# Miniprotein binders against a7ua95r516to809: the designs that were tried, part 238

Target 1, 294 residues: a7ua95r516to809
Amino acid sequence: ASLSLLSISDLVPDLQFIFFWMSNAIEILYFIQQKSPAYMQTIELMDDKAGSKESLLSATISANEEAMTILEEVIMYTFQQCVYYITKTLYVVLPGLLDCNPFGTEPSSEQCRRAAGVCVCAVCVMPEAVRRVVSVFQTTSDLLQQYQVHSEIQSQMFAYLFFFTNVSLFNQLIDKGPARGWFQRSRVLQIQASVKILLDWAKGAGHNHLAQKFFAKFCSTVTILASPPQQLSQMSWKALCAEHPSLKPVQLHRILTQYQLMAELGPLPIWQPSSEDEAYIYRTVDLLESFENH
Below, E stands for the ipSAE of ESMFold2; O stands for the ipSAE of OpenDDE; V2 stands for 0.75 times the mean of E and O plus 0.25 times the DockQ between their complexes.

## First folded at step 15 (miniprotein)

Design jg4 (at its last look DockQ between E and O 0.89; V2 from the best seeds 0.81)
Fold by ESMFold2, look of step 15:
Structure jg4 (fold): chain B 294 residues (1-294), chain A 88 residues (1-88)
Amino acid sequence: as target 1 above (294 residues)
Amino acid sequence: SDEAERIALDARRMIEEAQRLAEQGDHEEAIRLLLESVEIAARSGDPYLLVKVAITAIVLALQTGDEDVIRRAEEVLRRAKELMYELE
């Protein structure tokens, strides 16, 4: 049916509710963890009338374990609900990154030539498809800060969102790229520019390390495809594996095959897989990434 | 000490009854009883009873669809947190 109305703005009230209660659960959990040892020692120093110290100590240990278990479950549940809603909006907006043109070949390019005489102006603005993805990340970041969510939980959430983004973009490129013409050099350069805008946002938001880690597979793919033929044809299979460790042998093989077709190159001896990898280049089960692997 | 132990037992029983009411779906009665228990738990001098109140409010707010119960759970949580930190 027609559910293409899922925007991050429509989900803000629900996300505000979940973040409020999640942040409080985290706060209470930290209170227990920091105060439990001192409180236990206070009980041990009390006057023991009728042997009640042992009973109180036992009950306190049991209560702490029960409380921490409940809070950990609440935090996991609320975290999962947040990522569920956020990734539903990401799933809708991410494909547009593969189709957009960040270089601006429309009237804005003409306007830049008329206004400034050179193309070093505000004409090359963030494409709408990129803006939609950034909006999801920025809204998430703003909500996490508004509710003072612990920084470790914020990092875990962005780690998952970047993982999801990488899997979605990589799978679509590999699976649909030949039919959509996404392996053509002009499109690869456009895709590379769009991803750079996302990486710049992540760096400015303080998430550079996470973005570098979790976008590695997609970025490696685009880097290889964007390489000039003279440069790439001089790199051996082992050199490419070493430079792009995030790519599985079947994935690297498929990328090089598509590159050969695009550049009208025949098979190159230097790109033959190492003996260690030769058994794996045809494992189609390993070609696409799972959304469940993190 | 016997008075404090009696107060703590009373608060614990109220909190546990609120938890049972919440499991039964009686969210309005659960939050009413939980709100009453906050000040009694504070008088016991046991900060972990206030932790139990706070956890119960959080769970209830996440289970209910009743906006009035949610707002009252928010107030219970705020008050329990204030009292927890004062007993340090």
Scores: ipSAE 0.765, ipTM 0.940, lowest interface PAE 0.6, mean pLDDT 85
Fold by OpenDDE base, look of step 15:
Structure jg4 (fold): chain B 294 residues (1-294), chain A 88 residues (1-88)
Amino acid sequence: as target 1 above (294 residues)
Amino acid sequence: SDEAERIALDARRMIEEAQRLAEQGDHEEAIRLLLESVEIAARSGDPYLLVKVAITAIVLALQTGDEDVIRRAEEVLRRAKELMYELE
């Protein structure tokens, strides 16, 4: 109940606090990494006052290692806190993406109408359910830029968020899709269009490679389900495995089985798993994606 | 110089005491001592003492729930960073 009311805007103050300290910790870590070699050389060039130089060098090395360790812990802690808050918000908004009809005339969000002009930005023309998801990512991007967080940390953040999004959407589609009618061609096309809007945003935000990589499973699933029966029925199990390498055999088998039921197709020998994959298609433990592996 | 070494030792002791106080939950006294240590650390000419001040301020800010301590930690951090980059 309480989670359903949580918006990314409500978390902005907490995220700002965390990003501020994270960014500074990264900056200090970078300073140490860049300056320490030169500083150590300076100590090495000093006149040796009766073995004091070696002791000073050793003490400096030890102090730098300790400092770096503490900073890495701070960065990791703050990163995890950011991910925790952002993923909670994503958890709330992601289910709406699967039920979204992007082809419907949903009334333009009231927020863009209150600004003294019709904003025709790509975000303002998005379906509300897609806009809510994009807003989480955009707010994250804006905060990372505002605090000048190092590009590698930004990439890691988006990698995880896209991973989380893919796992969440994939698991929901596989688990609830048949019961909710998300495997129906018309619904699949809606989902495909909604995901395309999200991917187009990610491309515009400079995260195209990460988005393509981490959404691969969900996109593959949607692509298969969106395929016309006439086309998909001509593809062998081996061809489908090769075209969709992100899907495990058990996942592909589940998708094809549900597709057969939805399309009222009889058994298709061409979709029969290879003898090598036959043992894997029954591994139901591998059907859903895990959040723990990232 | 012998004077710079003495100043560095003093600054180090102050920072270490601030760390100890912070770990004990005396955030108010910790931040006060850190503020004093920044300028002393700068006088030593050792940028890594300022790094230690900055790290201590970051850790303290993340551990405290006191908004005034956080604000002062931001000031310590800002000042430490300014002085670090002046010495390099």
Scores: ipSAE 0.795, ipTM 0.945, lowest interface PAE 0.5, mean pLDDT 90
ESMFold2 (binder alone), look of step 15: mean pLDDT 85; pTM 0.826

Design jg5 (at its last look DockQ between E and O 0.91; V2 from the best seeds 0.80)
Fold by OpenDDE base, look of step 15:
Structure jg5 (fold): chain B 294 residues (1-294), chain A 86 residues (1-86)
Amino acid sequence: as target 1 above (294 residues)
Amino acid sequence: SDEAERIAIDARRMIEEAQRLAEQGDHEEAIRLLLESVEIAARSGDPYLLVKVAIYAIILALQTGDEDVIRRAEEVLRRAKELMRS
């Protein structure tokens, strides 16, 4: 099947399978953590028949450590499998977010057409490209809740998914943006509006802090590009670095250079990097974000 | 008790054999032994034997492509969880 046809709905059965076993592994892990102290105390209260107690306690500690280790491995494995499937669907739908025009009157989603009325819920009024991205996150949230996955694991999963989304969108914007016209002000404003819808969803879903943290680079890039030339041309390199600390010097320099070209501003001395940053602006290896740094 | 110890030894042997069979790709025989071992593990009074059975049921379900083995693994897991809560 072409990657273009893969929807999150197609992966739901596989994800349900993995989430079921992951949730059960987590439940057993917590059971051991809660019962082990009481069981060890019971052994400690037994009559000491000639070192049998120490041997039994040692064997119990070893069995506990082994069980905990294996369960952690199972949880990690199932977590990685979930992330793999979910990120595969995100990879397919994320490019559509950059090409999306959220100001267009797109018809209401087919899903809410099942109700005889125009559903005005936040998801139904979303542009199709934004809705597809949100659907991946919402499906993930619904599955995590369905299987009662521990809140810490939920937070870790959303942290990674937001990280992946930020890296993917940032790298696409920096690499392909000039050629695709995504640096044009009208397109940037569309991207900014689309991202705002996604962030508003994340806020409504209780993931506001994670979204703000992990989307910082992409949001900073879009904010700079959306800024009017009259405002941005008055901001010094140091001021921009301070306002957008998530951006590396090489990234900020690339964004400003492309902005300058697009806006036909010519060279702006005020955007000249500091002597301290001058060595870093040429580190092209640091221009794109890595997926491995999380 | 000497009886509880004998039961624990038997349960451990069954679980170890199930693991060996699973590693050899005999998932059907492995899950059968795990299902038998759940009740024996419960009788031993050792909670870690029940945990071990449950862990191997999870691992086997994740490794197998056989729907019947998966269903039986769910049964083993359910029964193990019931006995853990008792």
Scores: ipSAE 0.751, ipTM 0.928, lowest interface PAE 0.6, mean pLDDT 90
Fold by ESMFold2, look of step 15:
Structure jg5 (fold): chain B 294 residues (1-294), chain A 86 residues (1-86)
Amino acid sequence: as target 1 above (294 residues)
Amino acid sequence: SDEAERIAIDARRMIEEAQRLAEQGDHEEAIRLLLESVEIAARSGDPYLLVKVAIYAIILALQTGDEDVIRRAEEVLRRAKELMRS
């Protein structure tokens, strides 16, 4: 039985190996894409002795398609291997983000408020749990740059890593939140601050668009849970659905149920699902997200 | 014309034999043949034969557990890329 990985550092040699060969496969793919039109033009301008020109062009098209197909398969295989190793590490470290206190052992309301706002104070210490997640993202980014992986492939890698992070955090929160006390107001605010640190990393790394797109479900969940009771209780079900389109009816219903319980707003439901959504709020098969769905 | 066609046939035969050897588990002989084929593929005038040498070096490196074979696959790939750019 192998020990579950808690650090990306142990995977760096394996990732270096895979990134090296993946980046070379990508380089060759783009080389033939760049050169193919000119080479085929050269064949068309060639003297057509014994009618071999059309056969050569046909064989060249076939060879180009074969090479591109094999290279795309190699790139897909190596990409999936990288994702496999990285997501194993993420799966182990992500739950700690829900348990940590980003305000530290001696939090300051002034510093914590500024950390969530525009003026971030540098005296706040990044929690170890958040640091472990950031370390996975930063190490991945550094390796991709080291091996000069094409920017489109780098974007696809982070799109999937952010998707995976979103699914993992959302599923843990929904599934384990009641037992862990993660729906309590003080915990939600701590989770919100921890997610802010991840979003700030993504923005500074040039991945803000990807993070906004792929963290949407978890961020919507935390935004709802962090809302003041007076503000949230005045919003209709339709308004919440419109503001948070990433949430399925069963998910929104569960979040609001937990919110009402933790805010002690009484036993009678405040938010009435629309008639078209009412059939879906009890579909527990749709409650948790699939890692195959993005 | 006939010389270039003969060179291309020779390169293709060597590359296909290297692929068969790799499938049989003889990674050392497979990479030796790929390295031998690099210059021949380059002289064939068919850029896709040289591309094929590079592709199979990558595939072999990813399949093998032998560090010496991997090192030699890196050499094949480096040489193939040099010749593709010339």
Scores: ipSAE 0.767, ipTM 0.932, lowest interface PAE 0.6, mean pLDDT 85
ESMFold2 (binder alone), look of step 15: mean pLDDT 84; pTM 0.814

Design jg6 (at its last look DockQ between E and O 0.89; V2 from the best seeds 0.80)
Fold by OpenDDE base, look of step 15:
Structure jg6 (fold): chain B 294 residues (1-294), chain A 86 residues (1-86)
Amino acid sequence: as target 1 above (294 residues)
Amino acid sequence: SDEAERIAIDARRMIEEAQRLAEQGNHEEAIRLLLEAVEIAARSGDPYLLVKVAIYAIILALQTGDEDVIRRAEEVLRRAKELMYS
């Protein structure tokens, strides 16, 4: 099947399978952690028949450690499989977010199963491209809740998914943005509005802190590009660095250079990097974000 | 008791054999042994044997492509959990 046809709904059965076993592995791990102290205490209270107690205690500790290690490996494996499937669907739908016009009157999607009529819920009024991205996150949230996955694992899952989304969107915007016209003010405002809808969803879903943290680079880039030339041209390099600490010097320099070209401002001395940053602005290896640095 | 210890030894042996069979790709025989082992493990009074059975049921379900083995692994897991919380 072409990658373009893969929806999150197509992966739900596979994800349900993995989440079921992951949730059970977490439950068993939690059981061991809670019951082990009481069981060890029971062994400690047994009559010491000539060192048999110490041997039994040692064997029990070893068995506990082995069981916990194996369960942690199973949890890690299942977590990675979930992330793999979910990120594969995100990879397909994320480019549509950059081309989305959220100000267009898209018809309300008939897809809201909750209402026999025009659903005016926050998801149904979303542009299709934004809704597809939100649907991946919402499906993930619904599955995590359905299988009662521990809140820490849920937080780690969303942290990684937001990280992946930020890296993907940031890299696409920096690499393809000039050629695709995404640096044009009208397009940037569309992107900014689309991202705001996604962030508003994340806030409503209880993931506001994670979303703000992991989308910082992409949001900073969009904020700079959305800024009126009259305002941005008054901001020094140091002021921009301070306001957008998530951006590396090479990234900020690239954004400002492309903004300058798009807005026909010419060279702005006020945007000249500091002597301290001058060596870093040429580190093109640091321009794009890595998926491995999480 | 000497009987509980014998039962625990038998349960451990069955679990180890199930693991070996699973590693050899004989998932059907492995799950059959786990179904027997869960009941024997319960009689031993050792909660770690029940945990071990549950772990190997989870691993076997994740390794197998056989729907019948998966279903039986769910049964082993369910039974192990019932006995763990009893």
Scores: ipSAE 0.778, ipTM 0.939, lowest interface PAE 0.5, mean pLDDT 90
Fold by ESMFold2, look of step 15:
Structure jg6 (fold): chain B 294 residues (1-294), chain A 86 residues (1-86)
Amino acid sequence: as target 1 above (294 residues)
Amino acid sequence: SDEAERIAIDARRMIEEAQRLAEQGNHEEAIRLLLEAVEIAARSGDPYLLVKVAIYAIILALQTGDEDVIRRAEEVLRRAKELMYS
């Protein structure tokens, strides 16, 4: 049982099957929502010769509610199945984003580094680890388009996939970062560049607002860790909380503590939590994010 | 009016029988009955009977592992949609 058995390409036939039936259920739901007022109007305008109009209208309302309930359950079930399979492939490929080097040592990239530290020419090739994640998102997008899934459902699916991505990356960075060397500043800069490539994909795919919303916690973490020691050590706890509202006090405190260790800024705490936050910085139950949104 | 009501009763009976067959695991007979019911439901003038046939075809396709049942569920759904949009 190799990890190749979890690739998105291996799941395409199963996803095609589920998307076909889900998209049809969505189509029928929208059909009855669109046509229901006109049909109800025809009943209301009937001649009530045998006194049957009121009972027909009541039965029609009941049938409409039953149909909508069943279709919503079918759509939710199929949506959850798709998300389950897609996130299993994401779970396998996401850790690689934390281990890859997007900067490369290609001689042509030297000119870009000299100019701005940002590659403005096509010398930065998408790292294989980033390509694997993009492949999952792109394949999902292609399938949703192929089966003409309603745009609202497509948005909900990418909202969850970006939420899942953020939780997975954030939790691994916080939990495994010290042991994997991911808090070293040179490594953090590589991570930041890799995530930027992914964010650029999301923007080009028309999902910029979802990516901005759901990656905020991970991006804030990486931004803090990538900050120069001179600048960061001069910021107060209150200022850091205000600049990074997506981070809980326990999360921010953990990041700053690990930053201080990696930047060799001495043993004494630099950032003093406010008295309001002191009750929260040791809540380890709040350190890692849940994959479930309750 | 009386003819349409009789046709609607017949369609409802067939749909209920298909549901019972599906609950018993007889997916092949359930989908065969839904294919017959789709034409009768269309003649009833009640659009929710067509919708119900389409819904149960989708549910059956998602529950079965039988390729022939899936193909017939696609046929039922295609026909139901044609009649809905007519």
Scores: ipSAE 0.770, ipTM 0.937, lowest interface PAE 0.6, mean pLDDT 84
ESMFold2 (binder alone), look of step 15: mean pLDDT 86; pTM 0.844

Design jg7 (also named jk3; at its last look DockQ between E and O 0.87; V2 from the best seeds 0.80)
Fold by ESMFold2, look of step 16:
Structure jg7 (fold): chain B 294 residues (1-294), chain A 86 residues (1-86)
Amino acid sequence: as target 1 above (294 residues)
Amino acid sequence: SDEAERIAIDARRMIEEAQRLAEQGDHEEAIRLLLESVEIAARSGDPYLLVKVAIYAIILALQTGDEDVIRRAEEVLRRAKELMYS
């Protein structure tokens, strides 16, 4: 395995190896969980004149607990290794999502629609930056299905991948957005359209609820920036907090302040934080999200 | 009954020796012993010995980096699963 891999396709052999062993560990764990009650019952029904049945049952319970503990550790280790490789790729490709223009994409060709159906045709016309991100998610989904990984583990993996995506996109938007012009209304609409493509992928893949949950912070930010200035300026701080509960007070305040500057609405503060939030709007340590929050 | 108990003792000894060899870094001997122990563990009447063989094969495959040991760990795992599910 190369430490400097830039494409998910280069990681497939390593991911195949890890998924193979992880899926087998999961399978054995579930086998033990399903079969242990029956085996314990056969021990309980034994006729044992020496009274060693209680010792055998105790030892069997201990062996079961040991096996389950080791398998859970193996599954956790292999899961973390998969996430490490996949997020290494995501980290490289996600920034491009904020710079691409999805409105410059032509409709899919008739030949592309006929040969491969609607989903392949959508990929054919997709901006390269969006395609790179979708490719990471799709390759991950295909591998999880190929190795028949349990659906709960698949959901946990996509929960983390969507969490990672949200943190990466949100932090870059907040940190670099004003200087890069990403707060301009036309640019925000392009970003919104690009994220819509990712959300549509997640819905089609059966992960809609996870994407809605873990993208909430980034999507709330984009929604605020896409709102007409006049309508937004008429909303109270309390109303904005209620509409965007995923945003911390410092985050909401920063977004609104930058929006006011970008829209040239004057220097006077438009939104008045509640007295309880006023203590938190200047906590710069809370502005950016941590990758450790999952 | 007494034969099954003797077989279980023998299987445990082989698996424990494989575990010690793996801890010492001798992955080739560890997987060789695990492969030999699969059938013995199955005959013991203790299903957790087969499970332990499978677990240690998985752990060795993930630790070793040696493609031949990995291939043999796949063989151990496949056989252990066949015997567990039969």
Scores: ipSAE 0.777, ipTM 0.939, lowest interface PAE 0.5, mean pLDDT 84
Fold by OpenDDE base, look of step 15:
Structure jg7 (fold): chain B 294 residues (1-294), chain A 86 residues (1-86)
Amino acid sequence: as target 1 above (294 residues)
Amino acid sequence: SDEAERIAIDARRMIEEAQRLAEQGDHEEAIRLLLESVEIAARSGDPYLLVKVAIYAIILALQTGDEDVIRRAEEVLRRAKELMYS
């Protein structure tokens, strides 16, 4: 099947399988953590027949450590498999977010048309491109809740998915944005509105802090590009660095250079990097974000 | 008791053999031994043997492409959990 046809709904059976086993592994891990102290205490209260107690305690500690280690490996493996499938789906749908016009009257989703009434829920009024991205996150949330996955694991899952989404969107915007016209003010405003819908969903889903943290770089980039020339031209390099600490000097310099070209602004001395940052603005290796730095 | 220790030794041997069979790709025989070992592990009074059975059922389900083995692994897991919380 072409990657373009892969929907999150097609992966639900595979994800359900993995989440079932992951949830059970977490439950067993929790059981061991709760029962081990009591069991060890029962061994400690046994009559010491010629060092048999010490040997039994040692064997029990070893068995506990082995079981914990294997369960952690199983949980890590299943977590990675879930992330792998979900990120594949995100990879397919995320480019559509950058091309989305959220101000257009898109017809209500087919899903809402099957309901006898016009559903005015936040998801139903979303542009299709935004809805596809939100659907991946919502399906993930629903599955995590269905299998009662521990809240810490849920938070780690969403942290990684938001990280991946930010890296993907940021890298696409920086690399392809000039050629695709995404640096044009009208397009930037569309992107900003689309991202706001996604962030509003994340806030409603209880992931506001994670979304603000992990989308900071992409949001900063979009905020700068959405700024009116009259406003942005009054901001110094140091002020922009302070307002957008998530951006590396090379990234900020690239954004400002492309903004200058698109806005047909002459050279702005106020945007000149500091002497401290001057060596860093040429580190093109640091321009794009890595997926490995999470 | 000497009986509980004998039962624990037998359960461990069955679980180890199930693991060996799973590593050899004999998932059907491995899951059969795990299913038999659940009740024996419960009789030993050692909660870690039940945990070990459950762990190997999970691993086997994740490694196998056989739907019948997966279903039996779910049964082993369910039974192990029932006995763990009893």
Scores: ipSAE 0.784, ipTM 0.940, lowest interface PAE 0.5, mean pLDDT 91
ESMFold2, look of step 15: ipSAE 0.772; ipTM 0.936
ESMFold2 (binder alone), look of step 15: mean pLDDT 85; pTM 0.827
ESMFold2 (binder alone), look of step 16: mean pLDDT 86; pTM 0.831
OpenDDE base, look of step 16: ipSAE 0.784; ipTM 0.940

